# Miniprotein binders against q58433: the designs that were tried, part 27

Target 1, 377 residues: q58433
Amino acid sequence: MLFMKYEGEIAIGPVHPTMLEPHRLRLFIEDEIIKEAELVIGVNYRGIELIMEGLPPEKISILSEKICGICSHIHVWCNVTVTERGCDIEVPERAEYIRAIVEELERLHSHMLLFGHAFEVLGFETMAFRAFMIREPIMQILGEITGGRAQYSCPIIGGIRPRCNIKESKIPALLERLEKFEENLKKLLERTVNDPMIMSRIKDVGVLDKKTAKKLHALGPTARGSGIHSDMRKMGQVPVYDNFEFEEIVFDDGDVFSRLAVRFYECFESVKIIRQGLKDLPNLDKRIYNPNYELKEFKPIDVYNEAQRGQVYYSYGLDENGRVRQVKIRTPTATNLACMEAILPGHHVSDAELIIASCDPCFTCTDRMIVVKENKI

## First folded at step 13 (miniprotein)

Design sV7L
Fold by ESMFold2-Fast, scan of step 13:
Structure sV7L (fold): chain B 377 residues (1-377), chain A 93 residues (1-93)
Amino acid sequence: as target 1 above (377 residues)
Amino acid sequence: SKITIELTIELDGRTYPFRWKVDSPLLLRYFLEELVEFLKEYGVEEVEIRVTAKSPEEAKRIAEIIKRILKEAGFTDIEVRVEGDEVEVRAEK
């Protein structure tokens, strides 16, 4: 046969409690070489956009929180920012700092989850276990800050929920926990780069060259692994980040190693942001919420932020009655999927799951109401 | 054939279950040695390990390895149970 059809599924990993969300990947193979790839899943923000139309802005925040279980904070942050900018609502500096701190904590745990999954796919259970356990303290910190119960995101219009305020008395212990996390992250990185078996599986594999990445409008760590500077935190889109010293991490080789290396070094940069934010908090005004804002009509406003997997875009306007109109939401998921389909051809079938893992598709962003066909026509 | 490892870790009052399959006793030993170093680094107080081996003889060998490694990690209360090809170890500091 000229082509052999192969169909596989991806599991997120052994983290518990966790929900494994399968992707279906269709590969056309000849002599164990992938000739064509098609990812068979869908993400439908159109339905959410339609539901948000005509709602008051605070109800949109509740819906935004439910879009992605791993990256819920960024969605709510983008949403409240649209209303805040449109209505000229002043947000206390402390609230913006805490929004940034929470987002960086979510970036850390998301990247650690990716490392765990990648090591699991590689068959290095001990490395996968180390990654998941290094991740756990970050999830505990997030739970302590956000409550970790019914709602995980902190932002509300005009500030943050009072529950999410970081008390000064808690800061020294948080800094110590971050220092321990950073030390463990350094050891994980050292173990990774000093293991020839791991390095031989990820170096020069799954190359997404810069020209192709630009053509596909690659986003996030996938773009940065291919030499593209695209971090919204460095492009003036999120002003609170201007308060922090950190670097945009870019690697040029576009291989699995480069995409993982971007995420490893981004974790160190996230720790720098969190550390600086926590140290600044005691010197900021104690206000975390603006109770005296007024909603007013505005035409659609574009808001960008940098989520763990790339930029997130929110746009809407507000009508005369304080109701949301013309909602547009875009996430990096679709672009990451397109990049995966472009990378996979020409590779051995045994590298497929690793390539997919390194592009870090958002499994929790998949709308389970979307019916996807199994067979190509 | 594969050896199945189930591991339950208690850290900061929370329970974390994990499962792995490994091809050989040498990989199992490597895994357990790295795991123990990690348990020491993170101050894990309780651990429960279940292993389904390929034979009763292998199960007894695995039980001895696990017991030794947990002792080296500072666990003082170690219970080992071997039934056929199944090994169950519970350890507390």
Scores: ipSAE 0.000, ipTM 0.299, lowest interface PAE 10.6, mean pLDDT 78

Design sY16F
Fold by ESMFold2-Fast, scan of step 13:
Structure sY16F (fold): chain B 377 residues (1-377), chain A 93 residues (1-93)
Amino acid sequence: as target 1 above (377 residues)
Amino acid sequence: SKITIEVTIELDGRTFPFRWKVDSPLLLRYFLEELVEFLKEYGVEEVEIRVTAKSPEEAKRIAEIIKRILKEAGFTDIEVRVEGDEVEVRAEK
């Protein structure tokens, strides 16, 4: 067969056909060895930027939510933060805490989804099922807080939607569910690292060395799996995180194992953040929304945050008519795909999907399709 | 050629299909051991397993391995059918 196609599953939030073109990775195979990988960049944030241009900032929050089905919360959070900082809008501390808690819950379920997919690719269906079952309680918690488990939004300009408030009476049960999640996560990690068949498939496979990762400007867990510190939560760009004690997780080997290990340990750190946030909430003012803000003209400002795949950047200004201008949006997806182009050559075709999964391309920003050809043309 | 394993599990009113294609006896053993761990951990009460082996002799060996694993997992009603290179096992607690 000269031309073969293999497609992965898009779990939640399929790519919107009129707004985004999916990325594709083309593999050229000889004797089951990948000789070359070519990235075809299809996601078009310029198209989304153009759609956002000239809209009121409230309308942009709705569009931001549609950019990524797995990481919708971070996009909305970054968007409202641009307007809030540009217009000097005071956001209640409780609202910022809840934004951080929701983002960490999103990080947990996204990392768990990746683990499940990686185990499916490895052919270990029972391990995949364990990962998906451990993920389910996190999705339930997200549904209880935001009203939606898949595509949801919590932030609004000036705070959070009323239904997203976390009442004190709910906190003890949430802490217990979080502790149970942490114990199950620990068992999943122990099963993974103590299984020689799994370890032989992920250790020393798909190595992205630090020099190449720096050259390609790798972001998120992909960069951190290759020894690069880049977590925006530690860079003073998101002040609410300064309230929480947690570690930036970095591994040096750059292999599939390192990228998965970063995410396993990041899950434990996310649990610490959520736990601290929930414990602090009863001591915060009950306000979750500032209705008395005024929109003002402002020149573009830069907002950064750390999504589960890495840095997300939003920038825009507001004109004298209250309309958004000069929109710029950047996500880690394109750089992570470029890293796959660099990693894949020299590997057996049976490892391709695993390497790709470990770099965690956005499911809603790519069609998860691997296109292979036996002969390079 | 490869050994094809298909497993259907009923749990809490939901049906979970699993499928493996393996060419190694070590990998086959690993998946069968993982299956018994899974059955015990999630309290599975009904399971259906279908295997297409590489030969009739291999099918008979696989059938005995599956029967042993299910007995160890606490299944008491185990039905095994071997037809040529195909194995079908149904079990209830």
Scores: ipSAE 0.000, ipTM 0.368, lowest interface PAE 11.1, mean pLDDT 80

Design sY16L
Fold by ESMFold2-Fast, scan of step 13:
Structure sY16L (fold): chain B 377 residues (1-377), chain A 93 residues (1-93)
Amino acid sequence: as target 1 above (377 residues)
Amino acid sequence: SKITIEVTIELDGRTLPFRWKVDSPLLLRYFLEELVEFLKEYGVEEVEIRVTAKSPEEAKRIAEIIKRILKEAGFTDIEVRVEGDEVEVRAEK
């Protein structure tokens, strides 16, 4: 009897040498069909929580920025918000607007990076080129505002760093660059949906049904691709978003197409938020941070926000000595990896990378799929 | 065997490197046509293209195609170097 067993391992997620290890998906393949997928997680957020325990809140911001290379801004924003709410620190409205603008720019570049990667996996390298090039102007705008491409040092307790202020004189040029981005994004979407070879590879492939998504507590575009409303920006958790008119994008089919479609349409919604925010900025008070605050003891404060991969949750309190206590952090990474475990079985091994890509992959991780052994029994 | 294409462009004061592999003349033509559209749409001012072809004959043909494409995109200073199976093109507006 011949048993053909393949064992492949895909490393997912950014790595910090002492805090985080890569998450891995191990695939068990028989006759080119995935029979089982196993999530192998590295150091969970309990370890990060222990490292944060006893630190002053300013150091939590530095550490938070290093948790995720792709969604670093949201971690810093969540962290400063915990301290701000706990200490009753007034944050200037302009600073909250800029925090939201930067987060939406981060969402845009992250979604574009995923599109580029998905096109590479599909073998359409010229479409991948187009996606990466459409992304580049967004990275340039982020660099101009924050001084960094992927690791942004924008929020500080009480506001934003002075370098991150958006001057009124720069707004018209930023709006023009956003309009050009939106035009190029529309063309990319049209090219995608009008290509029958691309559509045949992504439609009805990698289905995550709504019941399974709910059971696994799916988050972000993965949940929304399966018909689940989950956007923290729409649930009153981030008050600055109440100033902006935009839609929560949800698709029902749960396939690769649905997860990509959620992200394409979210990009248009992000552009609407950024445009509205930029247009409102000249009418807001010019203050960008509050230096006149006092740190005080507080019991744990819960903070939620919506990163490009989904909900991010931060909670901690501050003791009498100004030290962070009872740290809890939850990111969408672990639940999205669990969704990949659920989706992959029953699919041909040639669809594995595409399914993984649509569930919010790390750009560097899909190159690491290894078929370990074909064993003859 | 594959044709390797490396493109380095300057866009809004930043240098951006890209690399692709294509294994057919049809895919190469498609890639180059998309590159022309990109160069025009994004107002690229400087570009460096390096191609490793399958043969010296193919390298010479590829060099002619790239030169035509860059002229169509509005580049006026085009330097072409062909050595064996390698093509190097540098262009400025």
Scores: ipSAE 0.000, ipTM 0.252, lowest interface PAE 14.6, mean pLDDT 78

Design sY16W
Fold by ESMFold2-Fast, scan of step 13:
Structure sY16W (fold): chain B 377 residues (1-377), chain A 93 residues (1-93)
Amino acid sequence: as target 1 above (377 residues)
Amino acid sequence: SKITIEVTIELDGRTWPFRWKVDSPLLLRYFLEELVEFLKEYGVEEVEIRVTAKSPEEAKRIAEIIKRILKEAGFTDIEVRVEGDEVEVRAEK
């Protein structure tokens, strides 16, 4: 019997301008079966933490925006919340509502981007095109609200920027656009689950069992695809979400299908949140910003929120000179990559990209797989 | 070897290019069926399809299938070119 050994490496994520390097996955392949996967973490949040130390809190928001191009809003929201809670700054309810609406729009476009990438990896370009087309109106709504398409700074300490206020006259048209999005999303889901070729490629593939997911402290849709309840929006960590009726979506099988299904159904829940938020806005006080706040010294406090990939954690304090201290930032990216390292062994190399896509590391990544073939006796 | 399919769609003043490689006639059929459903659902007005088949005979068969599918999607102005194993179809409403 001839034995052949292969070694390959996949680079995930672009190089950020400051202190961020792309993640890498090294695959060790024997007879087209992945025997081992090695994660090389390129993103250095400790470096970002060091840059933030000693800065005034207003400057931290600019840096937070640049941590992730796809999930910039959640980072800014977490950051301003640390200062707001630390300094006992009252935030207008309308501003918190708009922060939640923008975050749910970010969740929608990010999940749609994942679906497009997954279908592209599967070789179903028409389904990928459908996903990207459905996503585009959400990006247009985000641009109209925030003034920016990818990197937007909606939250500021004490509220939101005036540009980001949602005028009551615009709400009926926004609700109609959301209804059309929901119709198209439902059709995309129905096409997916009723296609036996797609289902055969995603069902029972890339299983992350619940025990392993718990051991690796899996986060977000990855954890929820493996039967773990983990949504910070349901755990009292983000009080504005208590105003909205929505469901935490959990599937038990831990396969690629389960991770995609969590995201499809989360999109329907995000639409429910946005719809409720928009309908409530006309009944809220018109204030969106508290200009009368005072910064004061505070010891580090913990802030949690739920991004599209999972929990985001921010913590810092403010010293007597108004400088940020003891900065700690945790995102779900490293945990999602660790889960991929655990899932990949035992699978055919042709399933690698699909498994990686379903764990949602970074959609702007350039994939460059190098396979080294070795003959062994 | 794979059959290469390239589709360019014009919708709402934008041009969207996509590429697909298929190993089997079953996957090719699935792609073409999904394409006609997409064209009808989204009201696509202009499309260009290029296919590189495995043989000239296969190219002629593929050209007829694409022409039929585009007619079913409501396209009335359909131009088909077959050169060796290459198929090019342009269609407009």
Scores: ipSAE 0.000, ipTM 0.316, lowest interface PAE 11.3, mean pLDDT 78

Design sY30W
Fold by ESMFold2-Fast, scan of step 13:
Structure sY30W (fold): chain B 377 residues (1-377), chain A 93 residues (1-93)
Amino acid sequence: as target 1 above (377 residues)
Amino acid sequence: SKITIEVTIELDGRTYPFRWKVDSPLLLRWFLEELVEFLKEYGVEEVEIRVTAKSPEEAKRIAEIIKRILKEAGFTDIEVRVEGDEVEVRAEK
């Protein structure tokens, strides 16, 4: 007697040649129902932490930006902040504002990319195309601010690179482009919630209840889609955000819809932050960089920030030779993947990609699914 | 079989490829009309459209539809190539 087993592997996460390997998610399927999901972690940040040990702080910034292709800015921002707080380096207010503006622009394009992938998985190619097209103006703004493809970072210890300064004369056009983005985003949301076919595929599907989310220490929009308040921007961890009026978006149902809805409404909040930041910039001191700092020995400093997928944590100290020590980096990837292991069992295999997309495991960096059919005696 | 549509958009020196499948020429026309409105709204000045049709005869008809829609959308330099069941259209404003 033979029975057939379906085993699928999905490669997830940033593929970095020297240190990182794709995360793999194995699905064990019986009669088209997922019976078990197994996360196979092919990578962790321990290798990067080891490379960072003994390096000067500026080299850490270069490595930080290579950890994640979608969210490189947040990693560099966290890194420079550790050194700045440890060495009591004053950062100009304008530089912190621009760091926040760039991060919110990254949040917008990352969320739009997720929407595009979700619509593709749903089979709604025209909606996917709308999402990708709405994203493009944000990518253009980011390129203009960061200096384009040749530039590898915006934050530097003590401020930002001069090319990343937002000139006052450019602000009116940026505000107009943001307003158009917001109009298009509103139309995309309206089309989504008014489409019964889309809603039937995402509502009450892939439920992560609040109790399970808490037990798994869910982070970011995944946690907030399950009723958990977790936004580091609202918890006093990133002081520049205290200058901006915006809301933490939370939904309670824990389904695919709730996780997508958190991200849709977070986009509107990101637009509010960017708009306020741009309007404040002309009233701030013009300094963007502090060239007069000295590195000094410090014990490990904890730094938190809120990336697109959730909390990012950086910690290290500096020794008497100006070298970093006791490096620790944590991202929301591992906990979000663990949440998928909990959500997927009991669902039809046709819903797997949608559930995975809604948990945003850096799926856009590498999305490859291999399903193997085997006979077993 | 389905008609395969590939659209490559160049924005700010970057290339973005997209791929779709439709089962009828009517759906293709509707899709292309919506595509052109999006390209206009987002300021795309260069686009490349590739279509794999079900037959050479269908490919020729699709090429004419794409050319007309792009002209109506303000693209002035339109280059069309049809080879067998494959259509390639490049357009600039």
Scores: ipSAE 0.000, ipTM 0.258, lowest interface PAE 12.6, mean pLDDT 78

Design sY42F
Fold by ESMFold2-Fast, scan of step 13:
Structure sY42F (fold): chain B 377 residues (1-377), chain A 93 residues (1-93)
Amino acid sequence: as target 1 above (377 residues)
Amino acid sequence: SKITIEVTIELDGRTYPFRWKVDSPLLLRYFLEELVEFLKEFGVEEVEIRVTAKSPEEAKRIAEIIKRILKEAGFTDIEVRVEGDEVEVRAEK
């Protein structure tokens, strides 16, 4: 008996300089229906942990930025926080505010990038263009605050780099730019939900039910799209967020629409956080950096934060010689990939890229190539 | 090869550059019509559009399309330059 089936392989990029190969999703396709999806893990975080072992803590931030790469600000923020808590180093309140503002700006541009990719995958190039245009002002603001595109990190042990300070005179213009971003975001959301062609492609597609999401320990917007409350910003793990009024966004249907809707509404919440932070800054002490700290031996300290794609966990201790030991780093990447592996079977191959995009595995869909293999069975 | 579109918009004294690629003049036209609707919606008063077409003949057709679309969007000062397969359009309200 002769039947034709297709084996497709999707390479997941981009890759960090320390990664030898990207994660891959292998799809087994029969009559254009995905019968099986296989996750092949190419990245190993144990390698990153080994590189950091034995280094002085001042050098770990540089490596967090270079080695982890994809969400550089959150990795550096988690890293400096481990040392700060372990050594009882006082961090100026203004520095923590600016760290939070920068992270929320990173969340905005990352979510906007995902919307652009989703629209590209849907074949709505003009909607993708709108998303990228709306994103660009956020990238400009980030460049103005951090001094460029992640060439070096904003957080340092004890505070932030002087160039990353947000001057009071700049705040009114930043607030106006945020208001315009919010107006544009509202219009993008309205155009999306009022387009029946878009809605028919994302509603009730790629469902990750709550039971499966819990079993896979789903994180971030993927978990929240399936009815799971998991935001570390609301769980007392990042005290500066206690200064801000915002909501954890959760949707229950677990479809592509729900995962996108979580991110759309999270963008509105991020704008609320940034606005509140900027308004508070003039009332805070001018100190942004504590140069008078002492490093001391400490046993591993657990630090959690909420990145754009979910929880990020850092842990290490410092030995008697001032060297980092027992490094543990966890990101949402592995669980996001496992969720995609669980969702994909049973779907038409034309929905594969959309499902993958909605789970946001830290890459641009247009940067990957799908290879279809003809198999005789 | 693809048609390359570069758009620079000015909004409230700030400049925002974008780059895009499409594979046909028909898709470019729909893209530009949507872009102009966006520019009107956001109150953009200055725009610069650069397009690298696949041929000089295509570049001339693209220039005419861009000029017409911008005029319909209310831009009154439209400057068009066509050189080989490259089109540059600058428009102000």
Scores: ipSAE 0.000, ipTM 0.343, lowest interface PAE 11.0, mean pLDDT 79

Design sY42M
Fold by ESMFold2-Fast, scan of step 13:
Structure sY42M (fold): chain B 377 residues (1-377), chain A 93 residues (1-93)
Amino acid sequence: as target 1 above (377 residues)
Amino acid sequence: SKITIEVTIELDGRTYPFRWKVDSPLLLRYFLEELVEFLKEMGVEEVEIRVTAKSPEEAKRIAEIIKRILKEAGFTDIEVRVEGDEVEVRAEK
């Protein structure tokens, strides 16, 4: 009999080779059934933490920012929030609103990208096309607000970059574009759940039960797809979200469908947040940043926020010389990969890419996750 | 052998090119019906469709199908060009 070993690579963001190493997922297959999945963890945020030690806070944002990754916004937002809370720096309400709006737009495009990728893996090219096209207007809105298509983050210490301010004259058109997006999203969801071919491939497949999810400390939509409430936006960790009415989405079955359904319904909740934020903006004062802030020594401050894949944690303090100390950064990536490693055994190899896609590790490397290595036993 | 379909759509002042491959006339018809429904849902007012068929005869049949489907979707200005096994259709509302 031939022994089949599949090796895949998962990259975390656009990353400098000496700072972070890509993850590797290896699958051991017998008679087309996955017998074992082996995760080789290559990502080490300690390298970045060490580089951040001793830098002034203004430079930490540059290191936390991913050069060409849209996910840069949540990292920069967490980073500036540590310094702002530690130094009691006033952040204008308008700036916090825009930070939330941008993060929800990032959540929308990221979830849409996952849907497109999942449909590609399923072989439904027309559904993938619909998902990618529905996503495109969100990318355009992000580019208009941030000054480039997800190239630059919005937050700075004390507020947001001036170019990221949302002019009141632009709001009606943005609301109309958002409404059209919501209509198209609803149709995409209806097409998905009413297609028995799609449903047969995602329902009751790749189950992560609640007990295992809790044991592995699952985060984000992966945790919520397995019945766990954990959304940092609902736990008082990000006060600006207290201004918005929205629901935490949870499903109990832990299958591929549940993880996708959480993300579909989260998109509707993100639309509610953006709509409310845009409608409130004209009633807020025009100030978008604090140009005169004073840094002061502080002991490590814990900051949590909810990214597209789950909780992001930042912590550091500032010494008497205005230098960052005791840096800790945690993302949901390692935990979500551990969950994927736990789900895969016992499944047919044809379901592997779908299960991996539903756990949302890294879109740019998903096509390369499985590399066939053939051995004779 | 496959039929290659290229679609260029204009949405909110920007141009978006896409490509597909289908291996039968039945799948082609399904694809075109889904595409046109999608274009209507997105509010697309201008579309350009290019198809590379397996034969000149197939190209002529494909051109007729595309033209008919676009008319049913409400496109009123439809231009069709067929050269050998290649079809180009441009339509505006």
Scores: ipSAE 0.000, ipTM 0.373, lowest interface PAE 11.5, mean pLDDT 78

